# VH-VL binders against Non-structural maintenance of chromosomes element 1 (nse1): the designs that were tried, part 36

Target 1, 232 residues: Non-structural maintenance of chromosomes element 1 (nse1), of Schizosaccharomyces pombe (q53ek2)
Amino acid sequence: MEKERQDGLSDKHKFILQYIMCRTAGVDNEQVRELVQEQYGETATVEDVINELNNSLHNFDFKIKRVQDQLDGRLTLHFQNLSGDPVSQMATPYPPVQIELMRKIIEWIMKCDDYQYSLTTLQIQKLSRKEMGLAPSVIESHLHTFERDGWLRQREGIWTFTNHALAELDAYLHNEYESNLYECNACREIVIAGYVCDCGYCLHVYCCKHLAHVNCINCNTPWANATVIGRW
Key: E = the ipSAE of ESMFold2; O = the ipSAE of OpenDDE; V2 = 0.75 times the mean of E and O plus 0.25 times the DockQ between their complexes.

## First folded at step 14 (VH-VL)

Design b06 (from p06 with heavy chain H52R, light chain S92R; framework fv_patecibart; at its last look DockQ between E and O 0.61; V2 from the best seeds 0.00; counts 0 for: pae E 12.1 > 2)
Fold by ESMFold2, look of step 14:
Structure b06 (fold): chain C 232 residues (1-232), chain A 126 residues (1-126), chain B 107 residues (1-107)
Amino acid sequence: as target 1 above (232 residues)
Amino acid sequence: QVTLKESGPTLVKPTQTLTLTCTFSGFSLSTSGVGVAWIRQPPGKALEWLARIYWDDEKRYYPALKNRLTITKDTSKNQVVLTMTNMDPVDTATYYCAHKSYDYVWGSYRYTFDYWGQGTLVTVSS
Amino acid sequence: EIVLTQSPDFQSVTPKEKVTITCRASQSIGSSIHWYQQKPDQYPKLLIKYASESFSGVPSRFSGSGSGTDFTLTINSLEAEDAATYYCHQSRSLPLTFGQGTKVEIK
């Protein structure tokens, strides 16, 4: 028990940390809240436990980040490595060609025309043939792997980033794709599902709904007339 | 309990426009991730997806029929409407509407047709 | 368009025996395959979602397996009420498609 104090984390904190670490694609905040309540009592909060964990993790270049879903606002927790190249870290178990494909998919999504921030399987196949010389038949296998491992998601053949990928790539996207980014004026996070007003004011789908404004607060244009970001 | 019911004409003449209404309860199209689809089944044949609409008004149609199909929703009335133009005897089928919802697993949204209406047989005949 | 091919088209099976139905996709669809049961003059009912997850209220004798392009629906011990046509359905890519169906009858 004396060794536990010298380490700075209790056994209960370690249990919560392990729970989050074992779920690499992210953990529902409510599942962690239930565990925190079970371990610490009804008055304990996820925020307090996560802050205490992060104080210890920072010395090792790790942190736990809480991410809000852009559509429904559901919160998830993600264990992150703050050091190194985030794309290489996302794709560490993959052959070099798959790592390069991931970098290209990130580029293609971020530079996609018409505010889509998403690509069809066919678009990925065509672009990978043109820019990497990869056959369309091989792309399905690579996309399956990225989906299985929690880096990309799709709806009926339309692909984009998961919340986990957005969390891991946040700094990378800001550094490499600053001119292609939209950020939410309410929560300051990257927008790939939301609205942008003609005046440039931008909100996630959830943030727009949560604020309950009919018109843009900056220029008074109705949100019904705003440009839609993403395909959701 | 989620329920859906199709309504509309049971007999349509060739070239006419078919309008079907799906009236549902136990869910709302104001709920994120929720959608309604139309699927048909010609007598003795396989199921054929026609169209679907999500809570955010995103619409998709079977490509070969997209010029003939229109799907709309009225969230306040809990209704989804399918319009199909230029009906032909080959369009004789039972038409179903179905609820589509998602769960979130491994960083992915997963969608399924979980609840279906009873179906309505539409016969296209002179 | 992703074509789903079921096999066999028809089975006549002795009660209490095992039924196996396969579905092959023309392209990889991961685990985005679903199985439906349709009895005569009834609407389709969801049995298995995402290859292997049983839908609520489905008897344990129904199970699913597979990933990629090859999928299987299994009925471990056929009951009289299981006589029906079974369809696989993929939700991976538009247009959404169904298999041609497998009719299972009691012998």
Scores: ipSAE 0.000, ipTM 0.534, lowest interface PAE 12.1, mean pLDDT 85
Fold by OpenDDE, look of step 14:
Structure b06 (fold): chain C 232 residues (1-232), chain A 126 residues (1-126), chain B 107 residues (1-107)
Amino acid sequence: as target 1 above (232 residues)
Amino acid sequence: QVTLKESGPTLVKPTQTLTLTCTFSGFSLSTSGVGVAWIRQPPGKALEWLARIYWDDEKRYYPALKNRLTITKDTSKNQVVLTMTNMDPVDTATYYCAHKSYDYVWGSYRYTFDYWGQGTLVTVSS
Amino acid sequence: EIVLTQSPDFQSVTPKEKVTITCRASQSIGSSIHWYQQKPDQYPKLLIKYASESFSGVPSRFSGSGSGTDFTLTINSLEAEDAATYYCHQSRSLPLTFGQGTKVEIK
């Protein structure tokens, strides 16, 4: 790659890093691929560039993480701050009440019944009213903010984590909700959309579809009999 | 080109079960993000959503009718089937199946009904 | 459920005039409103998605606006072929719901 290195990174690497950093909700892997190819040619890979960036970022408690969508397998890249509590870091853009609400929503999602890892607007409103005394209109405003900023996503009023949130909250979720989370046996990431076999083997929806679409590879039980995680 | 077509009985007796099939082309339910829905419209009245199914077999129903409705898909045949039990004259309507278009934005899917079948009129009468 | 209320229920309009249809949601739905046109004995056709995005093939005289609870469909210059019933639809929350419809007739 480029011979001219400043501070351990070439100008092209810095450019790519800046591109990723400016997109706080994450960036599509394909966009970065195009950028890498434009800068370094067709032989250059996103993986190589990201690895080199991460080698430098590690010293500053930053990381670029690639996240695969649990449903469709789309890849996104996320710039992560590894220093401190991710939820507490939200204090910069959010007032204390919003931070507290986010903490509660995280808890409610993680402790949701039947491994749904999701909440309806109505559930959030009910719980928020009960526990925080918040009015529905206020809740809607906050949910809109969380959605806009890439922490929560919704489909038809069913709310769950975005890929960005999963990336940012990974350590937090492991630390706070270890007994409430599953990991994919294939890619080792947290599962909020997937299947868990009676034998304990767990896969993302995407991983299941592409690696073992019929039966559990651990015990050969059909996935049709497995517990569904995160239907929404 | 996306096309959908509803098929099934056009006359049903009260208390009987209605089975409608949506056959479609131009898309596949094996494709990530794809969905199909059923919507009905009584004569001279507004549209009413009934059920929908996605590529990952996630299903949802209109709450007031959920105990009467079943939606399934056969990906290999490009078909979605709606079953509605205990039919009543009040259920007389034109039934539509529709493709759910999606936009993918930052890991999220947004949906609306972009393509529809012509609809099939189902009359419930003794 | 989210209730969508359209206004007016009926309009009789002279060709080339501007038509405005409103849809009010019982709660905030962001931009998750869609507009459909239905002519007699035809299936509903998508006009506008997500409040303001025109669907493919829709004439430029159709436009949508609004956010939150109040939305508007506008026909800038009514054509004879635009005689139809128009429905708003929300995809923000289950169950999915439609407005009661607005019938537009040509004078």
Scores: ipSAE 0.698, ipTM 0.879, lowest interface PAE 0.7, mean pLDDT 92
ESMFold2 (binder alone), look of step 14: mean pLDDT 91; pTM 0.926

## First folded at step 15 (VH-VL; framework fv_ciduvectamig_arm2)

Design g01 (from b05 with heavy chain S57R A106D; at its last look DockQ between E and O 0.46; V2 from the best seeds 0.00; counts 0 for: pae E 3.4 > 2)
Fold by ESMFold2, look of step 15:
Formats: structure tokens, sequence, C-alpha cells
Structure g01 (fold): chain C 232 residues (1-232), chain A 126 residues (1-126), chain B 110 residues (1-110)
């Protein structure tokens, strides 16, 4: 694939970029691969097109990030603005109290006990009352908004980050919560669903399955005996 | 299209430092989807992976045990290249040196080399 | 270093099927599915044929296939053609976060 302009993006690159930008919660890598093949031919790769976009975008403080789902390994693409504070940008449409709540929920998830990296609705309600004086009905409304907007996901009342939120918050979490953070030894990304061995070797659920090892490669202890990270 | 263009000397004397450069076009050395490796080839030992550098919020490197005490692989983002430095060379370091893009670090876990440089034959002799 | 073992040479006639073996240990070929195969023509850089044991990158002929059993991976070339005459290398990722290669196999097409 070639660029048509020395100082910018070709029309085909702009089309791919716009497709990704319009899907703010992320877009399946395979859907973009099919689109790339339609625009550039069957030999074109999504990796090359995304790399070319990122080469141009990097100079303007933007990036397309590939995010691996920690359970099934499915890749999604997320358009990011690298300028400024990620929490502030994530919360731009929200009133101040909701921004404060978002910042607190991030803190509570990252500092929760027992490797859970998730909170129940009840835990959020109790912490919000204690630390912010918010009523349960107010919390219910805010949580629905965060879920609708793709920042949090829940399963049976257990709340944690979406893949989109992990992408947007990556630098923030590393900077503000480095002592509370686990990274996968295989792919170097944050772990909120995975395993940590007593020896400290840590893997996402998917990375552990993909490596096809029953035991930790560092200390040979069975992964079945490892500490589980997250609730999944 | 990604291309890797190598440069560096073809003759190095024993005990000196071998320094080779790999210039990247069509990608960035700081692209956090890939790693950047050096591999050499000799008739007696075949292909031999030497080491790599890659960026994931910071720079990481991995080196083969056989050369770990003598090797450095350095990225240069401003020139979009990466460099092999191999100290204290001996005639056993005579080989055809390749740089390559490594797909083994990103989420895909593919662990192969998709783009290779043209190769630089380095002879270590007096 | 734990190099992977390949036969030094194999030969076959056009149209024939041939197989090249690559034997390692539980720390590489046996322990992972991260085996790749490379074709190298004289005076050229290697070109990837297969990754993850059996997957073909785009542009690689379906005549090339791969498999693994225990510590041994295999590259099979069906419908042998004159242009297949080249050196073939296997590689594997290891439990020490490094790569190892086989010694290479010279394929001669008769």
Amino acid sequence: as target 1 above (232 residues)
Amino acid sequence: QVQLQQSGPRLVRPSQTLSLTCAISGDRVSDDSYAWSWIRQSPSRGLEWLGRTYYRRKWYDDYAVSVKSRITVNPDTSRNQFTLQLNSVTPEDTALYYCARDQGIDAAFLYYFDYWGQGTLVTVSS
Amino acid sequence: QSALTQPASVSGSPGQSITISCTGTSSDVGGYNFVSWYQQHPDKAPKVLLYEVSNRPSGVSSRFSGSKSGNTASLTISGLQAEDQADYHCSSYTTSSTYVFGGGTKLTVL
C-alpha cells in the first residue's frame, strides 16, 4: 500500500480512520481487516494500514490502539486522543459529581482486596455513600450511564472496566496505580482477568490458554493452583 | 510496505566492536505491535537469533544467552532505526547478519519474522 | 544452545510430496505451538512459509503444510516444483523467551 500525499493521509486511509473513529467503543479487528481488503485488495493487511495511520497520527497526539480481550483474545481497535488527562477526556460530557465518581470507581477497582479488580453494585453504593455522600438511586443512574457509554461492564452486578476503558486509561493506571497493577508477562498489558503464580509470573486468561502450558513456565507450579485475578 | 535496509562494515578486527544499523521504512521502531531482532547465519551454525528491542510504554530487550554479555540492541526513534552492537568480536562472529521484524511481542503471539533486511556479511579477521 | 535438528538434505522429483522434520525439546517445539518455517533461496533472506505450526501467511502456496507431534514439527511440500529448490529452516520460541533455529535442510528437486 502507498500513501497518496507526502504530508497527510490518502482517501482510503481517511476512510479506514473514519470507520474506526465513528465506533468510539472499539471495532473488531477482523471487521477492519475485511474493510482493508475491500479498499486495498486481498493482499493488504490491517496491520500495515493501522501502522501507516499511526505513523501519521502520532505527530498529532492521536493513536489507534489494538486491545486484546483478556478472556478470548479477540482484538479490537480503539481511536485515542493522547493529549491531556485521560479521565477528564473520558468524562467530558458528564457533570462534576459524575466525573468525581468515575475517578473514585477507578481507584476502588484498582485498590480492591483479594485480586478482584471488580466491585459489586452494593460495594459501589456503600463506598459512594461513605466517601461522597451519594444515595443509592443516584449511583444506579450513574452506573447505567457508564455502562451505556462503554466505560464499565457488569455481569450479575459485578462491575469492572471494559476493553475501551482499559485502552483509554492505560497511561493513567500505570502512572497513578503502579503499585496495585499486574502486567501480563506474555504481552505486557494490564491484567484484570488472569492468573498470578506464587513466583510472581502473571498471565491473562487468554495468554495462559494460548501458551498451552498446564504449569507456570517460570516455577513449574500448576496454573490450576495459581491465584485468580478478576471475576470472570 | 515495510522495508528493512541494513548498513555497516564488512570487515572488523578481533576484539573490536561490530556495529550494524537497520533502517526502517513503512513502520516505526517504536510501534508497540512489533519487536526488532538481529539474526545471523554461518555455515557451521546456521541461523542464530541474537536479540531484540521493543517498546511497550518503555523499551525492553531480550538477548540470546550465548552473546548476552557482549550484545546491545538500541532503538533510535529520531532516525527510525535500530542498531546491533557486539563487543569483543572473534573470528567465530564471522557471519551474514540480518535484521528482522519480530511478531512475537504483541497480542497475536505469532512468534515469527515477517520482514528481513538484505543481509550484511561481516568478516572478523586481522 | 539447544538447536533444533533437521535433516541436512532431502530430495524429490517434480510432483512428488516431501517432508522435512524439525525435532526439538519440551522447552521449545514440544512445549509451545510457536514453530515457524522459512524458505531461503541462494543469496536471499529467509521468507516465512508457516507460523504457529501450520498457518500460512497470505501469498504462501497451499502446497506448503505443517504439523507437529510431540517434540517434532514437520513441513510438507506437495506437488514439488523446480522453484521449491532452496534451503528450509525451522524455528521455535523457547521457555527462556528466546528463539532457536534448526540447522537447515537443503531441498534438491531432481
Scores: ipSAE 0.420, ipTM 0.740, lowest interface PAE 3.4, mean pLDDT 86
Fold by OpenDDE, look of step 15:
Structure g01 (fold): chain C 232 residues (1-232), chain A 126 residues (1-126), chain B 110 residues (1-110)
Amino acid sequence: as target 1 above (232 residues)
Amino acid sequence: QVQLQQSGPRLVRPSQTLSLTCAISGDRVSDDSYAWSWIRQSPSRGLEWLGRTYYRRKWYDDYAVSVKSRITVNPDTSRNQFTLQLNSVTPEDTALYYCARDQGIDAAFLYYFDYWGQGTLVTVSS
Amino acid sequence: QSALTQPASVSGSPGQSITISCTGTSSDVGGYNFVSWYQQHPDKAPKVLLYEVSNRPSGVSSRFSGSKSGNTASLTISGLQAEDQADYHCSSYTTSSTYVFGGGTKLTVL
């Protein structure tokens, strides 16, 4: 790979970094792979470039984090700010009311019943009206903003976290909702789509498929009998 | 570039504790993308994975069953290093010991060792 | 956990292709696609050649390729060169969240 300049990164590395940074909702690993290969040739790997970038970024409390989709295993890369409260950092792009709403939505998702880790539009509207006095149309507008910006996704009116949101809110969720979250025993990431065995062993849908698709690794109970986490 | 530098005694008496240190350069022991492993090599057993430590919002350890009752792998964030302690050693623990970076604790599930220390021959003898 | 089974030694002439097998169980090689191969020269640490059965890290020659069938993984070295003379080790992640290695194979280039 290209020799690092005095500032610790080559121009090609800086280019790749900029590419990742400009895509706030995350970048598909395959796109970055193509870019890396274009810059350094077919023998270059995303892992090597990302490792080198992170070696420089850690001094500034930044990191490029890989996130695996909990269902299909798709990999995305995210530029992450490790300094401060991610929710507070949202104050720059969002008015206070939207920040508050997002904070509430996070809470409602994390504390929802039956391991759903999701909310319907109607639930959000009802709760927002009750707790914040917001009109349904206003809520819809804000939800659209959060969806556009890559924080929330919706399917058929059911809202949950995106991979980007999970990456950015990781520390926050662990700090604020430790008793309300599950971690995957395989990859140690938060589970919002997966299974939890009666023995407490937990896996993402994808992790389950690839590591233990039949029985629980811990107690050998079939996953068919496990509790489903999330709506997917 | 990531570098692993090993240090520690090369001679240990039976029933004592084998202790080794692996200093990390170019990376952090607390990086949540990697795990840090100890592996040993002997003519009789070949390569043998012993255990690892890694950070994911908190510290985790995994150990091989063969040494689980005697082994401790500890991180040291202040010095950016991790250590191996193997208690109650016997001549069977004589081996070339390696520290290595493990890519197994990553979303990509790569599960291989990409960086290795220089190795430390440890002899268990009276 | 029992070590993976490799041939103790293999040999070939320059320019030939050789294959090294690595046989495990359904709890390791047969259970996952997390097989890695390492090259080790005398008095050197192992160097990774392949991961996830057939993927090459940066800097590894295309002469090295890998495959898996059932409980057996294979490393193929094409266009054998003198510098390929070394020990080769296979490894697999296990269902117990541990690693297992093969016994190693000594490759001699004639």
Scores: ipSAE 0.491, ipTM 0.820, lowest interface PAE 1.3, mean pLDDT 90
ESMFold2 (binder alone), look of step 15: mean pLDDT 91; pTM 0.942

Design g02 (from b05 with heavy chain S57R; at its last look DockQ between E and O 0.58; V2 from the best seeds 0.00; counts 0 for: pae E 2.4 > 2)
Fold by ESMFold2, look of step 15:
Structure g02 (fold): chain C 232 residues (1-232), chain A 126 residues (1-126), chain B 110 residues (1-110)
Amino acid sequence: as target 1 above (232 residues)
Amino acid sequence: QVQLQQSGPRLVRPSQTLSLTCAISGDRVSDDSYAWSWIRQSPSRGLEWLGRTYYRRKWYDDYAVSVKSRITVNPDTSRNQFTLQLNSVTPEDTALYYCARDQGIAAAFLYYFDYWGQGTLVTVSS
Amino acid sequence: QSALTQPASVSGSPGQSITISCTGTSSDVGGYNFVSWYQQHPDKAPKVLLYEVSNRPSGVSSRFSGSKSGNTASLTISGLQAEDQADYHCSSYTTSSTYVFGGGTKLTVL
């Protein structure tokens, strides 16, 4: 016997919401699609279920955001809190000094030279010592925690944001770092792996490949001549 | 579950402005996963995409070259709808007008129209 | 570039396969894989059958399939049924961030 619910959501919708909420680093869109089809049948769409969830979540300043990987285009779903200070919410289990370090790492990544939007372990250690007085071993411990918790990722000692971090920090980065930020002209999302033309037109790596542009749409200059954003 | 309900006048005189409204249920016009398009259909030209509006931290618009000087697509978040305004109409603007949800700015780059309104036949005549 | 080219009509007998072509340019069908197909019965709005050339949305019969070669996309309907009698439209996204449609094809089931 079903009972009326004040939020207008079925028990199956709440199960899907809980599934996504419990996977704070994000969940593969295809995994959620399979779950939706198991709960509602093969004709059900993940898009409709997520849309219905977001209609309810909007009233509470939450949403489920689809995030496209900037290199391979893989879609993940992320539960977001749209209110308050996103850095504090992202780092809620951390002590104040670790939250302060996260704010600094965000700043250093956004203001790094040469369009890299990434820092080496050594660069982070030097900046942390200079600006916060932290020892290299302390920084290595904190970086491991940020990597474990899905906020930063690294390849051979080169650190940058995860897709999860980009989703959580979206409003913060636009508010605090507007002048340091590139957005993709195809999908309107932040670019930390992509290309920017001399005219300012900017695309993610995946968006450029997926749209198969030989030349920039805005100025017709070949993409082969564009500045590379990020280290990938 | 998403439904698009159209409204507006069916007769417009030449040189006037055609205005149509598309009310959205089951989604929000400010949903940053989608765009909101107007498409028209006539026997002589078939289906013709006119333009769209969408929200990505701010509102963006794209318009077909053929109507760009005369068209405006406006969102209304408080009523959860979007409108078409086409200025300076002629009898060549007589068509069946549709609103549709557009997948072209979704993260997946799907580039198709999944939900359509019921259609509004607009006649431009004196 | 403007409208995509489709045959005005095509016909087939129940159980047969038919193919509808959609020809564009390098700035739409040839340049991208963003071709979609719509079925439209009389007095009804179009309904999407395929997107990204060959992908079927949920609820679309596997009898509908799509392909592309060069500047031409194709919709194939296998196991033709009476209910397939309708108008069929192709669409493509363009390098100018717009959409173009074909002129439409009327399918008659004999």
Scores: ipSAE 0.562, ipTM 0.802, lowest interface PAE 2.4, mean pLDDT 87
Fold by OpenDDE, look of step 15:
Structure g02 (fold): chain C 232 residues (1-232), chain A 126 residues (1-126), chain B 110 residues (1-110)
Amino acid sequence: as target 1 above (232 residues)
Amino acid sequence: QVQLQQSGPRLVRPSQTLSLTCAISGDRVSDDSYAWSWIRQSPSRGLEWLGRTYYRRKWYDDYAVSVKSRITVNPDTSRNQFTLQLNSVTPEDTALYYCARDQGIAAAFLYYFDYWGQGTLVTVSS
Amino acid sequence: QSALTQPASVSGSPGQSITISCTGTSSDVGGYNFVSWYQQHPDKAPKVLLYEVSNRPSGVSSRFSGSKSGNTASLTISGLQAEDQADYHCSSYTTSSTYVFGGGTKLTVL
């Protein structure tokens, strides 16, 4: 690869890093692949470049994290600040009321019944009105902001975390909601879309499909009998 | 660049514990993108994966069935290294031992070893 | 788990193409696309050539390619060169969250 500068990164690596950093909601792995190939040729891999970047970034408590979509396995890359509380870091772009609302929404999602890990607009409005005195129109506005900024996604009025949010909030969620979360036994990431067997074995939808699509790998019970995690 | 430097005794007596250390540079043993494995090589058995340790908000370890009852792979974050302990060794445990970085878990199903230590020949003999 | 099956040795002349097979079971090679290949020169550690059956890491020559059918993965080396003389090892991730290696293949360039 290109000659490294004194700081350990080549100009091309820095360019790729900047490209990833500028896309705060994450960037598609395929786009980065194309960029890497453009910069270094067809023999260059995203994995190698990311590894090299991370070898430098770890000294500064930064990391590029690869996130796999829990449903379809699509890969995205995320620049992460490993220092501090990610929710607190949101205080920079968001007013205090929005930060508080986000904290509440996270809590409601994580503690929701029946392993849904999602909320309807109506549920959020009701809870927000009750606990924060916020009007429905205000809540709607804030939800749109969170959606725009890549924290929440909605489908047909059902809200849940984006892959970006899961990546950024990983430590926070584990720290605050350990008893309320499931981890995938295959990839060890948080599950908001997947299955949990009666034996306790848990897989993402995607992981289940690719690693154990018929029966639980732990107890050999059919996944058809498993509990569904999330709305998808 | 990531480098793995192995150290430890090269001669172990039967029934004793084989102990090796792998020092990591250019990366952290606690990096949640990688796993850290021990692999051995012998003329009779070829390459054999023994076990690994990795961090995902907490520490995990996986071991080969063949050595599961005798093996321990431990991380040391303070020294940025990981170790191998193999108990109750026999002459069958004589091999060239490698530490390696594993691109497995949390790496989007990339299961291969990209960086290797220099290897340590360990002989089990009375 | 039992080791993957490789031919003990293969040979070829410079410029030729050779193929090394790696046969496993439905719990490893046949179960996933998590097959990797390694080249090992004398007194050196193994070096990865391919991962995920056919993907090349940076710096690996395009002369190395991989495929899989059923329980058998294959490494093909085209345009054989003297420097390709080495041992080649296949590996697969397993359903038990472990790795299994082949017995290794010695490649001789004639």
Scores: ipSAE 0.548, ipTM 0.843, lowest interface PAE 1.2, mean pLDDT 90
ESMFold2 (binder alone), look of step 15: mean pLDDT 92; pTM 0.944
ESMFold2, look of step 17: ipSAE 0.544; ipTM 0.796
ESMFold2 (binder alone), look of step 17: mean pLDDT 92; pTM 0.944
OpenDDE, look of step 17: ipSAE 0.472; ipTM 0.801

